# VH-VL binders against c7peq0, part 47

Target 1, 252 residues: c7peq0
Amino acid sequence: MHNKIYNSFIDRKAKGIKSFAVLIDPDKVNPADIADLAAKCTAAKVDYIFLGGSLVITNHLDECVQQFKTLCDIPVVLFPGSPSQVSRYADALLYLSVISGRNPELLIGQHVLSAPAVKKSGLEVISTGYVLIDGGAPTTVSYISNTTPIPSDKDDIAMCTAMAGEMLGMKVVFMDAGSGARKPITESMISRVASQVSAPIIVGGGIRDAEKAYLNCKAGADIIVVGNAIEKETSLIKEMADAVHAAAPVLK
Short names: E, the ipSAE of ESMFold2; O, the ipSAE of OpenDDE; V2, 0.75 times the mean of E and O plus 0.25 times the DockQ between their complexes.

## First folded at step 13 (VH-VL; framework fv_inotuzumab)

Design h8 (at its last look DockQ between E and O 0.42; V2 from the best seeds 0.00; counts 0 for: pae O 9.7 > 2)
Fold by ESMFold2, look of step 13:
Structure h8 (fold): chain C 252 residues (1-252), chain A 119 residues (1-119), chain B 112 residues (1-112)
Amino acid sequence: as target 1 above (252 residues)
Amino acid sequence: EVQLVQSGAEVKKPGASVKVSCKASGYTFTSYYIHWVRQAPGQGLEWIGYINPSGGRTTYARKFQGRVTMTADTSTSTVYMELSSLRSEDTAVYYCARDRYHSGYFDYWGQGTLVTVSS
Amino acid sequence: DVQVTQSPSSLSASVGDRVTITCRSSQSLLHSSGKTYLSWYLHKPGKAPQLLIYEVSNRFSGVPDRFSGSGSGTDFTLTISSLQPEDFATYYCQQYTHFPWTFGQGTKVEIK
């Protein structure tokens, strides 16, 4: 099935259906706990499992993908720290360009090096404009990317960045405050971006409770991704998923 | 020469567990995954799961989740498969097989271990 | 799970005969990479299974030229051009395009 995951993003957006993604870092997850995690995600009707993080160094990516695929039917989408980190058994790859930054290696440089391997992997490749927003403190991603995040109150800069990414061919916009961020992206910024971008919008970073997840959806986010809060408390999966699924987007 | 040598036949009662060994030689043990495949009497081959001997990570077929455990001992180049809560339908010959670089096909196999579950 | 079904379940043949075994998959085995992941194994009672063919048509090292594989999509064949005494065995196809990997039920090749 070509573009199956991307089509699910745009079909759900067209229907006003909000999606919840659980982000799992293969370097942090205890392999013994994956069965319980998969069961909780299934019971909560989680829409996607994102695998990855800014420092995924492990050579066990295939094994982690296969563990989730034997344990549940939820699509597995790669969110790798390097464009060359691929698994032919995953459902799709978010091919991230850090368009918020001015680091040419993260804009296109690493992609030039990885493109042959990504093409040979046969994965569905989803071009993704990655927009890093200041989360209140330096994050792992802001340090590793060697970029300055967009300030949290500069809505127009975030909007113009996302617009430019879409016009240059990005199929998805990913607004991220960074794993472990102290403050999540403001609803004002989400609304501003959503008003000018027709591509699906993923929002993550610093989301710690179901109310914020719900409010981000009402502001215009299409897909809410949470990793940090669930990492500490897997019982939150159901609460977050219920809140995201209950959000009623205003059709515009 | 690449060899996978398995432990001998076992007879078990229902509800018991069995632990089958697979000793590898003739290659770099930690560079290849080891799969387990079984064949019940008069039946074809059924994939059970695999272990990466480098670090011990495992993946099991859905049917065997919760009943199978695979481990590896790099000091003896040996993989173990333990199957618990045995039933009569678990009577089978159990094979270990080698997978190069997670390619998905199995180039060398063990001789098989017959496990019989009877009351 | 993707099912693979072999035909026939058994056959009788003489040394020197041309033997053809088919394997049908419930889904296409063409991966989006352009590759098709299907293998064939030979198995004799009391012996370890042996790999014959991988990726539809690639002969594994040491496998005699009389063995060949072909096919695409959902339909695949193993051909033995001139059957030898050591070829009386059960043959299995295996798909590894879709996880989990699955085997056909086997085809037993017997002496007439």
Scores: ipSAE 0.025, ipTM 0.622, lowest interface PAE 8.2, mean pLDDT 87
Fold by OpenDDE, look of step 13:
Structure h8 (fold): chain C 252 residues (1-252), chain A 119 residues (1-119), chain B 112 residues (1-112)
Amino acid sequence: as target 1 above (252 residues)
Amino acid sequence: EVQLVQSGAEVKKPGASVKVSCKASGYTFTSYYIHWVRQAPGQGLEWIGYINPSGGRTTYARKFQGRVTMTADTSTSTVYMELSSLRSEDTAVYYCARDRYHSGYFDYWGQGTLVTVSS
Amino acid sequence: DVQVTQSPSSLSASVGDRVTITCRSSQSLLHSSGKTYLSWYLHKPGKAPQLLIYEVSNRFSGVPDRFSGSGSGTDFTLTISSLQPEDFATYYCQQYTHFPWTFGQGTKVEIK
C-alpha cells in the first residue's frame, strides 16, 4: 500500500484520464473554510487535495489534514514548501527536488535533514522532480530557494531537465510557474516535456480559468494544480474540474 | 517522570459549564498534543478532541463542536477542557492524554476527572 | 466513524493463564502509508490508563514481554502469555487509522 497514490497517478495516466488537484495552504484556511472547500471539492469530484505552503507560519498541518480526511474521501497529498512539512495523516508526500535549480540544499541537502522524520512518518513518499518555470514574477519559491527558474520560452531546457529527473529515478515531474505567477506554463513547453517523459506530469501556477486548465491537459499534463485562483473564487473549482475531466491526452 | 494530573470531580446542573484542567510535567510541554477522552458509565471510551499547546490550535470531534473549548497555558503547563450546555449524557470520567506530534496513540494519561450532570 | 468491537466483554482467568482478547474494526485499519494504527491500553479503576501496544505489535517502553499484539486488516489480538496478579484490569483497543479515532468497549479480565 506504500504506492497507492503513485499507482493512482500512473493508472489514470495510462487510461488517459486527466486529474484535477486543489492546492490549499494550511496557514490560509480556518475550519469553516475547510468545511466549505471539502464540500465543493467533493461535489466537483476533485481528484486530489494538495496541502502545502511555501512558508510555515504555524504548526497546524496535522489538524488541517485530519479535518479534510474527516470531511471528504479525496486523497490528501502533501505538497510541502519544505521537506519538514510532514503529517502522517496524509495519504502521500511529494518529495520535491528542485531540479531546475542549482541549489544543492534544494537538490538533496534539505532531504538529508528531513529524511529521518519523513521515514518515521510512514508516509508514501513520491520522489518528485520539481521544475520551476519563470512565471513573469518573483515567486516565493524562487526567492526562498535563491534559484533561477527556467525561462518560459526555453522548452528544450525544461524538457532536458524533466528527462534528467526521470532518468535519475524521480517518479513524478512537477512543472510549476509558482504561486501568484503572472504567466502560466505554455502549452508548447508542456507538450515538449510530455513528448519525452513517461512519468506523470503535474502542472501548476498561474492557471486562472477552465480553458487554460483544459489546454494544459491537451498539451500533455496529467494533473492540473490550482490554488490562488480558487482561493479568490471557490466557484471555479467545479468549472475547472469539469474541464480537466473532459480533456484528452496528446499522442506521445 | 511524565505526569498528567487532572483537577477534581465536578457536579453540575444541566445547562451549566464545566472546566477540567490537566497539568503536565516531566517533559517539554509544547512538544506534545494533549487529547481529551471521556468514558460514560458502562460505555466505551469516546474521543473528544485535542489541542496543540504550541500555538493553541484545536481539533474537536463533530459531536462536541460548538460546546467544547480547549485551551493551553504554557506558563503553567496546563491544558483546559471546557464543556458547555451540559446534559445528563455528559456524565462521564474525562481523561487527558499525551500524544506526540505525528503519533496518534496516547503514551501517558491523566487519572481522570468525574463530571456528574444531574438536576 | 469506524466501529471497534472487542471480544469478549469480560473473562475470568487465573494467574499463569494465557489470555487472548480480540478487537474487530468495521473497516480495514491498513493506512495508505502501509502502516496499521491500532493500540492497546490497560486500565484499572481510579488509575490512569496505560499504553501497552502501538501499531498493532510494538510494545511500549517498560511493558513486560508477556504482552504481545498481532493482527491485520480488521482483526487484531492482544495476548497475555502468562497472566500476573497485576494484569487484572480492563483492556481497550483503539484505532487511529481513520479519523475520528475510536475505541473498543473494553474487556474486563477478572480473577477466576
Scores: ipSAE 0.006, ipTM 0.513, lowest interface PAE 9.7, mean pLDDT 91
ESMFold2 (binder alone), look of step 13: mean pLDDT 92; pTM 0.910

## First folded at step 15 (VH-VL; framework fv_inotuzumab)

Design i1 (at its last look DockQ between E and O 0.78; V2 from the best seeds 0.00; counts 0 for: pae E 6.0 > 2)
Fold by ESMFold2, look of step 15:
Structure i1 (fold): chain C 252 residues (1-252), chain A 120 residues (1-120), chain B 112 residues (1-112)
Amino acid sequence: as target 1 above (252 residues)
Amino acid sequence: EVQLVQSGAEVKKPGASVKVSCKASGYTFTSYYIHWVRQAPGQGLEWIGYINPSGGRTTYRRKFQGRVTMTADTSTSTVYMELSSLRSEDTAVYYCARDRYDSSGYFDYWGQGTLVTVSS
Amino acid sequence: DVQVTQSPSSLSASVGDRVTITCRSSQSLLHSSGKTYLSWYLHKPGKAPQLLIYEVSNRFSGVPDRFSGSGSGTDFTLTISSLQPEDFATYYCQQYTHFPWTFGQGTKVEIK
C-alpha cells in the first residue's frame, strides 16, 4: 500500500501513542556493530530506524538498509544525506525542505535535481518541513545549509514557520537542533508549535537522557529521534524508548 | 573476459570451518558486489550473502548470521567465504557471483562452484 | 522470506518443441517503482550458472531469441520457442524485488 509509513505516523498520533526513532548515520556507524544495534533496537521496541546523515563520505546506504532488513523488522526510513541517496529496499523517505532557511537550493533547488531519481526509486515519499533550531553551537547542518537557525527562545517564529510549512502542503514537521547540538529544543517551543500544527511533529537534536525525551513527548512531540547520544552509549536505547512509550495517554 | 575462478573441493568434519576463495578477473574488482549462493544435493539455490570488495562491507542472510564471514583482498582481486560450525546440511556446491551496484539483485557472472562435503 | 515455486520439477521434450516453465511467487513481485524484479538462470552440471533473463522479460547479452520471459504480479513464465540440444539443463527463477533474494526450486529439462 502507498503511504504505509505516513499513515502509521497519523494513526499513532490520533491515538496519542508516541514513537521513538533511532537515527543511524551510515557514514559513521561501524559495520561490525550493526547486528548488535539492530538487536538492541528490537528488544527495546524501537518504532523506526532513520538512516542518513548531513555529509556523504562513503556510498554504502543501500548496504546498511539491507543489513537492517536482514537483522530486524523495524521500518527503515531514509533521512537523506544527499539528494540522490535512495535505496529501493527502504520503507520510506523523509523528503526534507529546510523551510526555516533562506537557501533556495535546500528549499526546492536540490529537490528539482533529485526528483526523477526519487520517483524511480519507488519509495514512499513523505514531504517534510525541516525546521532548524539553534542548538548552542554551529552544527554540520547549519554550516552546509548556509542557514541561520531559529533562536532557541523564539517560539513564535518556530510556530509560524511550521504553520506555513503545513499550509503549503508539508505532511510532517521535523524540528531539529542538528547533529552535535549542545542544547536540545525547549519544551516551550515544542508546545507552541504543537498547539498550532496538526501534522505529526518529529523532534531531534541534543536529546541526551530519557527524562528529556519524555518531557518532549508531553510537550507535544509525536516522534522523538536520537542519534548522537546512542552512538556514544547504546544502553540508552532501552531507556529512551521506555520513556517515550510511557508518555502515552493516561486518565485525565 | 569476466571470470570468477573458485578454489577446489573441500571435505570437512562437523564443527569445523571451511574457507572458499573466488578470484575475479577481467573487470574492476572494487566496482561490483560478490555474492555467495549454495546448492545442496538434490535441492535448489540458496543465497547466503554478499561483500562489497571496496571497503569489505558485508550483508548476510539471517539464517547464516554468526556463522559466515566474507572478506576481500584487493591486491589479489580475491574474495573469501568462511563458514564455521559446519553441519551435515551444509554439504553443498558453493558459488560466487557478480552483481552490479546499479542493478542490485541479479547475477551476471558466476564461478564454477566449490563442493564442500561435511561428513562424520 | 518470499517463496518462489517452479513447475514442473522436470520435463522431457524433443528438439524443436516449445517448452514452458512457470514460476509462482508467494507475494507480488511488482515493486512500487512499477518495475518487477524476476530473473531466470540456466545451469548445467559441472558448469557455472548462466543468466538468461532479467526484469521478467529482458534477454541478457548473447542469449538466443528462442528464450523469452513473461508474467506479472505473482505468475511468471520462461518459454523456449524451439528447443535445441544445448538447452538440456536445469532452469531457475529468482526474485529480487524483496530482500532477501530467493530462488525457485529448479526445473530440469531433458531431451528425449
Scores: ipSAE 0.139, ipTM 0.702, lowest interface PAE 6.0, mean pLDDT 88
Fold by OpenDDE, look of step 15:
Structure i1 (fold): chain C 252 residues (1-252), chain A 120 residues (1-120), chain B 112 residues (1-112)
Amino acid sequence: as target 1 above (252 residues)
Amino acid sequence: EVQLVQSGAEVKKPGASVKVSCKASGYTFTSYYIHWVRQAPGQGLEWIGYINPSGGRTTYRRKFQGRVTMTADTSTSTVYMELSSLRSEDTAVYYCARDRYDSSGYFDYWGQGTLVTVSS
Amino acid sequence: DVQVTQSPSSLSASVGDRVTITCRSSQSLLHSSGKTYLSWYLHKPGKAPQLLIYEVSNRFSGVPDRFSGSGSGTDFTLTISSLQPEDFATYYCQQYTHFPWTFGQGTKVEIK
């Protein structure tokens, strides 16, 4: 029960199934649009709802989670900007360590502070190595943490970072170009990381069309996360989901 | 003293809509969620949904989606529940109930109930 | 949804009697946090339901000591140690571990 979501990641990866996740910011989503969004996600067979934002300034997390839980059966996974943003009604929490940076607060400091609340929530906690990749635009994470993302052309650095995360016991690797990324992560980088990491690989940031989503999957991504593009055009949900579900990984 | 006072009994025909009110007093209206629960004759209690009076955000049980609308009037400290496309199965006593946090999930104060009868 | 079933559906008792009502859930109400979210309510006809117990065994403010809750997992009990005249009513259990929240069908306590 406590590893249901993680097990789903592992099982799907083992079967060569690619997953599509829709990222929703509780602070940006209009409650009036949630029903429609949930319906579209359901129709498109979206695999996960990732719920989180860089700056959660409102206290509507529980409400948002519950709304989606009433509207669809899609697992809701928290992708918080800060570890303290938790809801016991979610299905899991990605517990993110920014391993691409060298800020101790994002490696363990904030986790120590949030640990009691996270524990109290009873959520499935999925230790996640968060790898920030330069997307051509400053991210909230990079700004707040004063961390430098991995350059987009430094595949080996990304690979070594992900490897280190996995060897440290992190169960999932999240490669993110960040919200508002101008440049999505390259297929070469994804392939390089995937060749050396057995953990599920989540890729997000700057994905704007079905083709890119598909190519990232082919490169070795296991889960594709899309937020901004969907916010602008919800009709892309089905197209991207279909592309992801049709994709097969490259042979390792 | 915390009080939730509901509107009076309603008799409706199938296909019609009903709007029940719940006036809250004795506490800060916007600090507590208001839930609606109904009880059909001879049946148990059934949770319908809730509204956050602060901002008016609502969450409804799936089976009521599309038929139920909850609203809040902060000026009068009143919450409303409207149920449309009424059916005979909707005949029940409807209760409003207070919950401080949706994460808590229990209801510390209730309204007296409103009987809604749906009959041809 | 989690089903909650009470037993008995009704019982007759006299003032001073010890009364026990059982609530069973279709699945464990033990939350991963370690807490169990089960509440009990008292309801008289034409009146607002009243909260008695929350989180299995915590009495709500103003609730007499004769009311107590216990249980774990899927089995829970409300006990009235010495039934008083004002206690003749219908009692409901409610689980709020799992969303959506659900209630038992009720137990009517009648005068013998």
Scores: ipSAE 0.442, ipTM 0.796, lowest interface PAE 1.8, mean pLDDT 93
ESMFold2 (binder alone), look of step 15: mean pLDDT 92; pTM 0.930

Design i2 (at its last look DockQ between E and O 0.78; V2 from the best seeds 0.00; counts 0 for: pae E 7.0 > 2)
Fold by OpenDDE, look of step 15:
Formats: structure tokens, C-alpha cells, sequence
Structure i2 (fold): chain C 252 residues (1-252), chain A 120 residues (1-120), chain B 112 residues (1-112)
């Protein structure tokens, strides 16, 4: 079943379908709330569950993945803060290279260290160009790696970065304003990137309402990822999902 | 020696609840998951769910969601499974079983089983 | 869920006989990691089930060498090379490649 998740990305993109992903931090999610969350995601027809945190300090990733697997049929995609955070029970792993930065550890160093575990897991590995965009707040990634995000108004830099990632063979581009972002990624930046990249584009960070989610899709995002907003208010899941699913991409 | 000792047989009416205990010994209680598996008469084994005694985190099979509750008491090294809204179909021998879970999904040690009979 | 079916449901044998039990899954149990997660258990009435084999062919600690497991994909076999008096029991296979984990319906080995 390798490439199942990636193929879904490609297929949906090709069809002009926009996807909504709910980001869940295993360290923050209350086990007692997982059932409700899973039910809401199912009802809202959430397309993916992204599991990951910037600092996964607890060793219960398998449990978390399995809990969602028992509760819903939504694909679970690992979005780890560290490449070593893997579970064989997940459907795929976004193997992230921070291509917006210049830290070799986040480009390949951590991957080398995690490679045996990742391979052993048997997970579908999706090479992902991670593009950190300035969201107006320090991110865990930026803090830990001491890397500077791309300024929010530098569309061309983001574009060139994404292009480079794609040309290097990365299958997915993930544009992220980061957890707790005060400023989400602009539609202009998304459009600029989308105009030059054929790979699926994932956009996350600072998306707080359905309108923004919709606009990002219209700008060219293929997958919208939301975490913090739904943590605060789970009722937003349906609204955002509906908005995303109603959105159509910008004609290239 | 690793041992899992379960509580005795139960007879319940439909709609009632049953709570079965599994006392673990011979190993570090919090280092292994405890699973519950049942076997109805003439049927195969059916996985119900598991609990991580460390922290009490639980994972249940979808079929049992809402009716099953697993808990762990670290002070007594005992795991409990409570099944509510009992039906005749819940008549079975219930087993607790140990799993380390780090790289396995098999059960290396089992309890002796607890017969739960649901009858009107 | 992955269905696991054993055959036969029951068999009669004598001490010293070679016994073969098969387990078939509705889906391949080969994990993308290259491992196959299938286990075998022995169960006597009124007793706790006992683990015999894990990962298709690995004997659990203390299990006699007359027990062996083999197979791949969807077809697996438990073999008892020379049946002993203590081996009369019901045997179960279990897959744990796919979540949730599932068991076969059992094979009862009876005295001929």
C-alpha cells in the first residue's frame, strides 16, 4: 500500500478537489476527547488526520494513532517535529526537509539518523519540502533550529524555494506559518508558489476561520491544515471542512 | 514468573454491567500493555481493547466503543475491564493478556479467563 | 477487518502423529517493513492460552521444537512434528499486521 496517501494527494489535486486536514498534537490531545474529535472529523468528512507536534515528549504515538484508527477511517499521516517520531500503524509519514532554512541538520542530518527507524516502520514515506513562512511569532522549529523563516511578503523567495524543492525530487510542498502563527500565509504567496509548482501544496499555520481556509484553497493550496483553531473550538472543523471542499483552485 | 490472575465467573442480566479484574505479577506492571480478548461459545477469539497501565491510556475496538471501560491500578498491579449494557451476545470467556507493544502485537502471557454469562 | 480462517476446524490424531494446521487471511499479512505478523496459540479448556509462535516462525521461550510455523502472504501453517499427549488442545492463529488484530476460529486437536 505504498504511495496510497501520496497518490490520493495527486489524484485529488488533478481533479481539482481541495482537502482538509486536522492537525492533532499527541502531547496536547486529551484521550477522553479523541472519540468526540474523531466523530466530528468523520462527520465533517475530514480528508486526513495529521498527527504531530513540535515537541513530542511523550512516547504514546502508537496509541494515539491506533485510537484514531479504531474510531474513524480517516487516513492518519504523521507530521513529526522530528523524523524519528514514527508509528507503523500510521498510513504515511511526511518526511520533512526544512528547505526554507539553511540548517543542514534539518535538511538531511536528522534524516540520516532517523532513516533506520523510518525504514523499519514500513511507512509510506512522502518526501516533503517544508517551507517555513514568517507568521509573526517564533515557531518551535525556528527556535530549535535557529533558522529564519521566509518573510511573509517575499513571495518570490517562497516560490523559488518551493521550485527548488520540487526539482530536487520532493513530492510535496508544505508551506507553514507555524504553530501559533499570528499571521497566516497570504493568498498572494500561495498563488505565486502554486503557479510554478506542480506538486501538491499543503498550507498551514494561523488559519482561524473558514474564510481563510477557502481563500487559501482558491489561491492554489491543495491541502489545508488546521490545528490550533480547532483545539480551541472543535465546532470549526465542519465549517472549515465545508469551506475547503467547496473551494476551487485558481486556473493556471 | 509472569502471572495474570483474573476474577471469578459472573452472571448478569441484560442491560447490566460487569467488571472483571486482572492482577498482574512477576514483572514491571507499567512496562506492558494489558489487552482484553473474549471468546463466545463455539466462536473464535475477539480482541476488545487494551490499556497502558502507565498513565491509563486506553484503546478500544470500535465495536465496543461506548460500552467498555478499562482502568488500571498501579498500586495493586490490577487492570479492570467493565462492560456495560450487556447483551446475550456478550456471553463469553474474557481473557486479559500481556503485550509489550514496542514491536509486537502478540500476547505472551494470558489470564485464565473469566466466564461472563448474560441471561434473562 | 482482516478475516482469519483456520483449517481444519477439528482433527483427530494419535500420539506420535505429524499434525498440520493451516491459517488463511483475507488479506496479505506481509507488512511494508518486510515482516509478517502472525502468531499461534495453544489453548486447553479452563486454562490460559499459551503463546507458541510469533512472527510466523519464531518459537516463544520454552516452546518445544516439535512446534514450527511457516508460511507467507495469506497462507500459514503450524506443524507439530510428533504429537505428544499434552498437545491435545485447541490452536488459534492471530494476525497483528493489520489493526485491529484478529484471530482464527480455532482448530481442535483430539485424540483418535
Amino acid sequence: as target 1 above (252 residues)
Amino acid sequence: EVQLVQSGAEVKKPGASVKVSCKASGYTFTSYYIHWVRQAPGQGLEWIGYINPEGGRTTYRRKFQGRVTMTADTSTSTVYMELSSLRSEDTAVYYCARDRYDSSGYFDYWGQGTLVTVSS
Amino acid sequence: DVQVTQSPSSLSASVGDRVTITCRSSQSLLHSSGKTYLSWYLHKPGKAPQLLIYEVSNRFSGVPDRFSGSGSGTDFTLTISSLQPEDFATYYCQQYTHFPWTFGQGTKVEIK
Scores: ipSAE 0.457, ipTM 0.802, lowest interface PAE 1.6, mean pLDDT 93
Fold by ESMFold2, look of step 15:
Structure i2 (fold): chain C 252 residues (1-252), chain A 120 residues (1-120), chain B 112 residues (1-112)
Amino acid sequence: as target 1 above (252 residues)
Amino acid sequence: EVQLVQSGAEVKKPGASVKVSCKASGYTFTSYYIHWVRQAPGQGLEWIGYINPEGGRTTYRRKFQGRVTMTADTSTSTVYMELSSLRSEDTAVYYCARDRYDSSGYFDYWGQGTLVTVSS
Amino acid sequence: DVQVTQSPSSLSASVGDRVTITCRSSQSLLHSSGKTYLSWYLHKPGKAPQLLIYEVSNRFSGVPDRFSGSGSGTDFTLTISSLQPEDFATYYCQQYTHFPWTFGQGTKVEIK
């Protein structure tokens, strides 16, 4: 295993190139729409498919990964709601620790139980510090994690949390307002975290238009992930991808 | 005893469609994938796609996207594969096959095959 | 798609002969998990294909001991240690390390 997906994160960050990821929940996506979705992602030059949800069963997940693999060449990265959400057919796994919270089960406990299966899967495993930010309403992840999100105006807390995660060995920082967030993470907070963290920064939750995606990139996000808005309107895929790619210089 | 029993041979003209059935017995129908694999005359085996009978989710090989449709009827434990816009190169024996475990990728039990002939 | 090529395309052999069939993949079939996913099937005219070997060397239930599989990387071999009259068939290898799954073109074994 050569860390191909992680290396793509750091290589693009080093070049100042921003990436757009589409988050798809295999339990929520309409199967009839997957071919159209894959075609739209391909046409828009989406950089990653993030695949995951709160209650994904392995055989259902395998099918979804295989469908995208037959329909496009975009890397498929697992974004699991629990450590049991693995598929050997995916390109990588974001192995999430909820470092913003104080729940030991989400910090390390569930990982102890899942680690043998994750290793056996052969997936590229990307250690990811998951930083939950207050999105203006209780979210599924806030409830399930039994944690208090970092307040949306506490930039220094988010920054220190991300710094600590990086120092503890997290290869990626994922700042997330949560599924169903009413408001996205502020550009101020993104800038503050980006100023102190060398790891690639993924930003998601509550991003509803291309302008916000662009501004998040200008603030220092490396990878923009959007799920809910695209579930409602797939035409946003191209708009958001174009905005994200416009935030960085062209490839040389 | 696991069995996959397929429908009989078909002769079709170019541009038509064909629908082949595969009736499963001897196991829990919704717990295993059913794949379709074909063999053109004098050629090897070619994987077409699969269906998960639980929920009817399908995955098709790229070259068959848009021409193949697979469905499942859990009440009769039967899977169907329909291939449209037939061409002479679609002449083949079509097999259904069962996939062990959760999409393991190899096929432990196969149907007897259904010859589909496409000719003017 | 990963191409899998068999050699020879056909062969004639007598009962009792040792038969070897090779399967070569265009890419390594070693998965990042450390496992290699290659299977072998036997196919007789008018019959359903039958699984012989999975994961390179594991004999499927009920398959006679004379069938064995070996290999690694891109090169794999099915061996029939002592050919029997019922072994007249076409043999296929299949890779399932890389999606989509692909088959070799077949090797016809004729007993004459």
Scores: ipSAE 0.094, ipTM 0.671, lowest interface PAE 7.0, mean pLDDT 88
ESMFold2 (binder alone), look of step 15: mean pLDDT 92; pTM 0.920

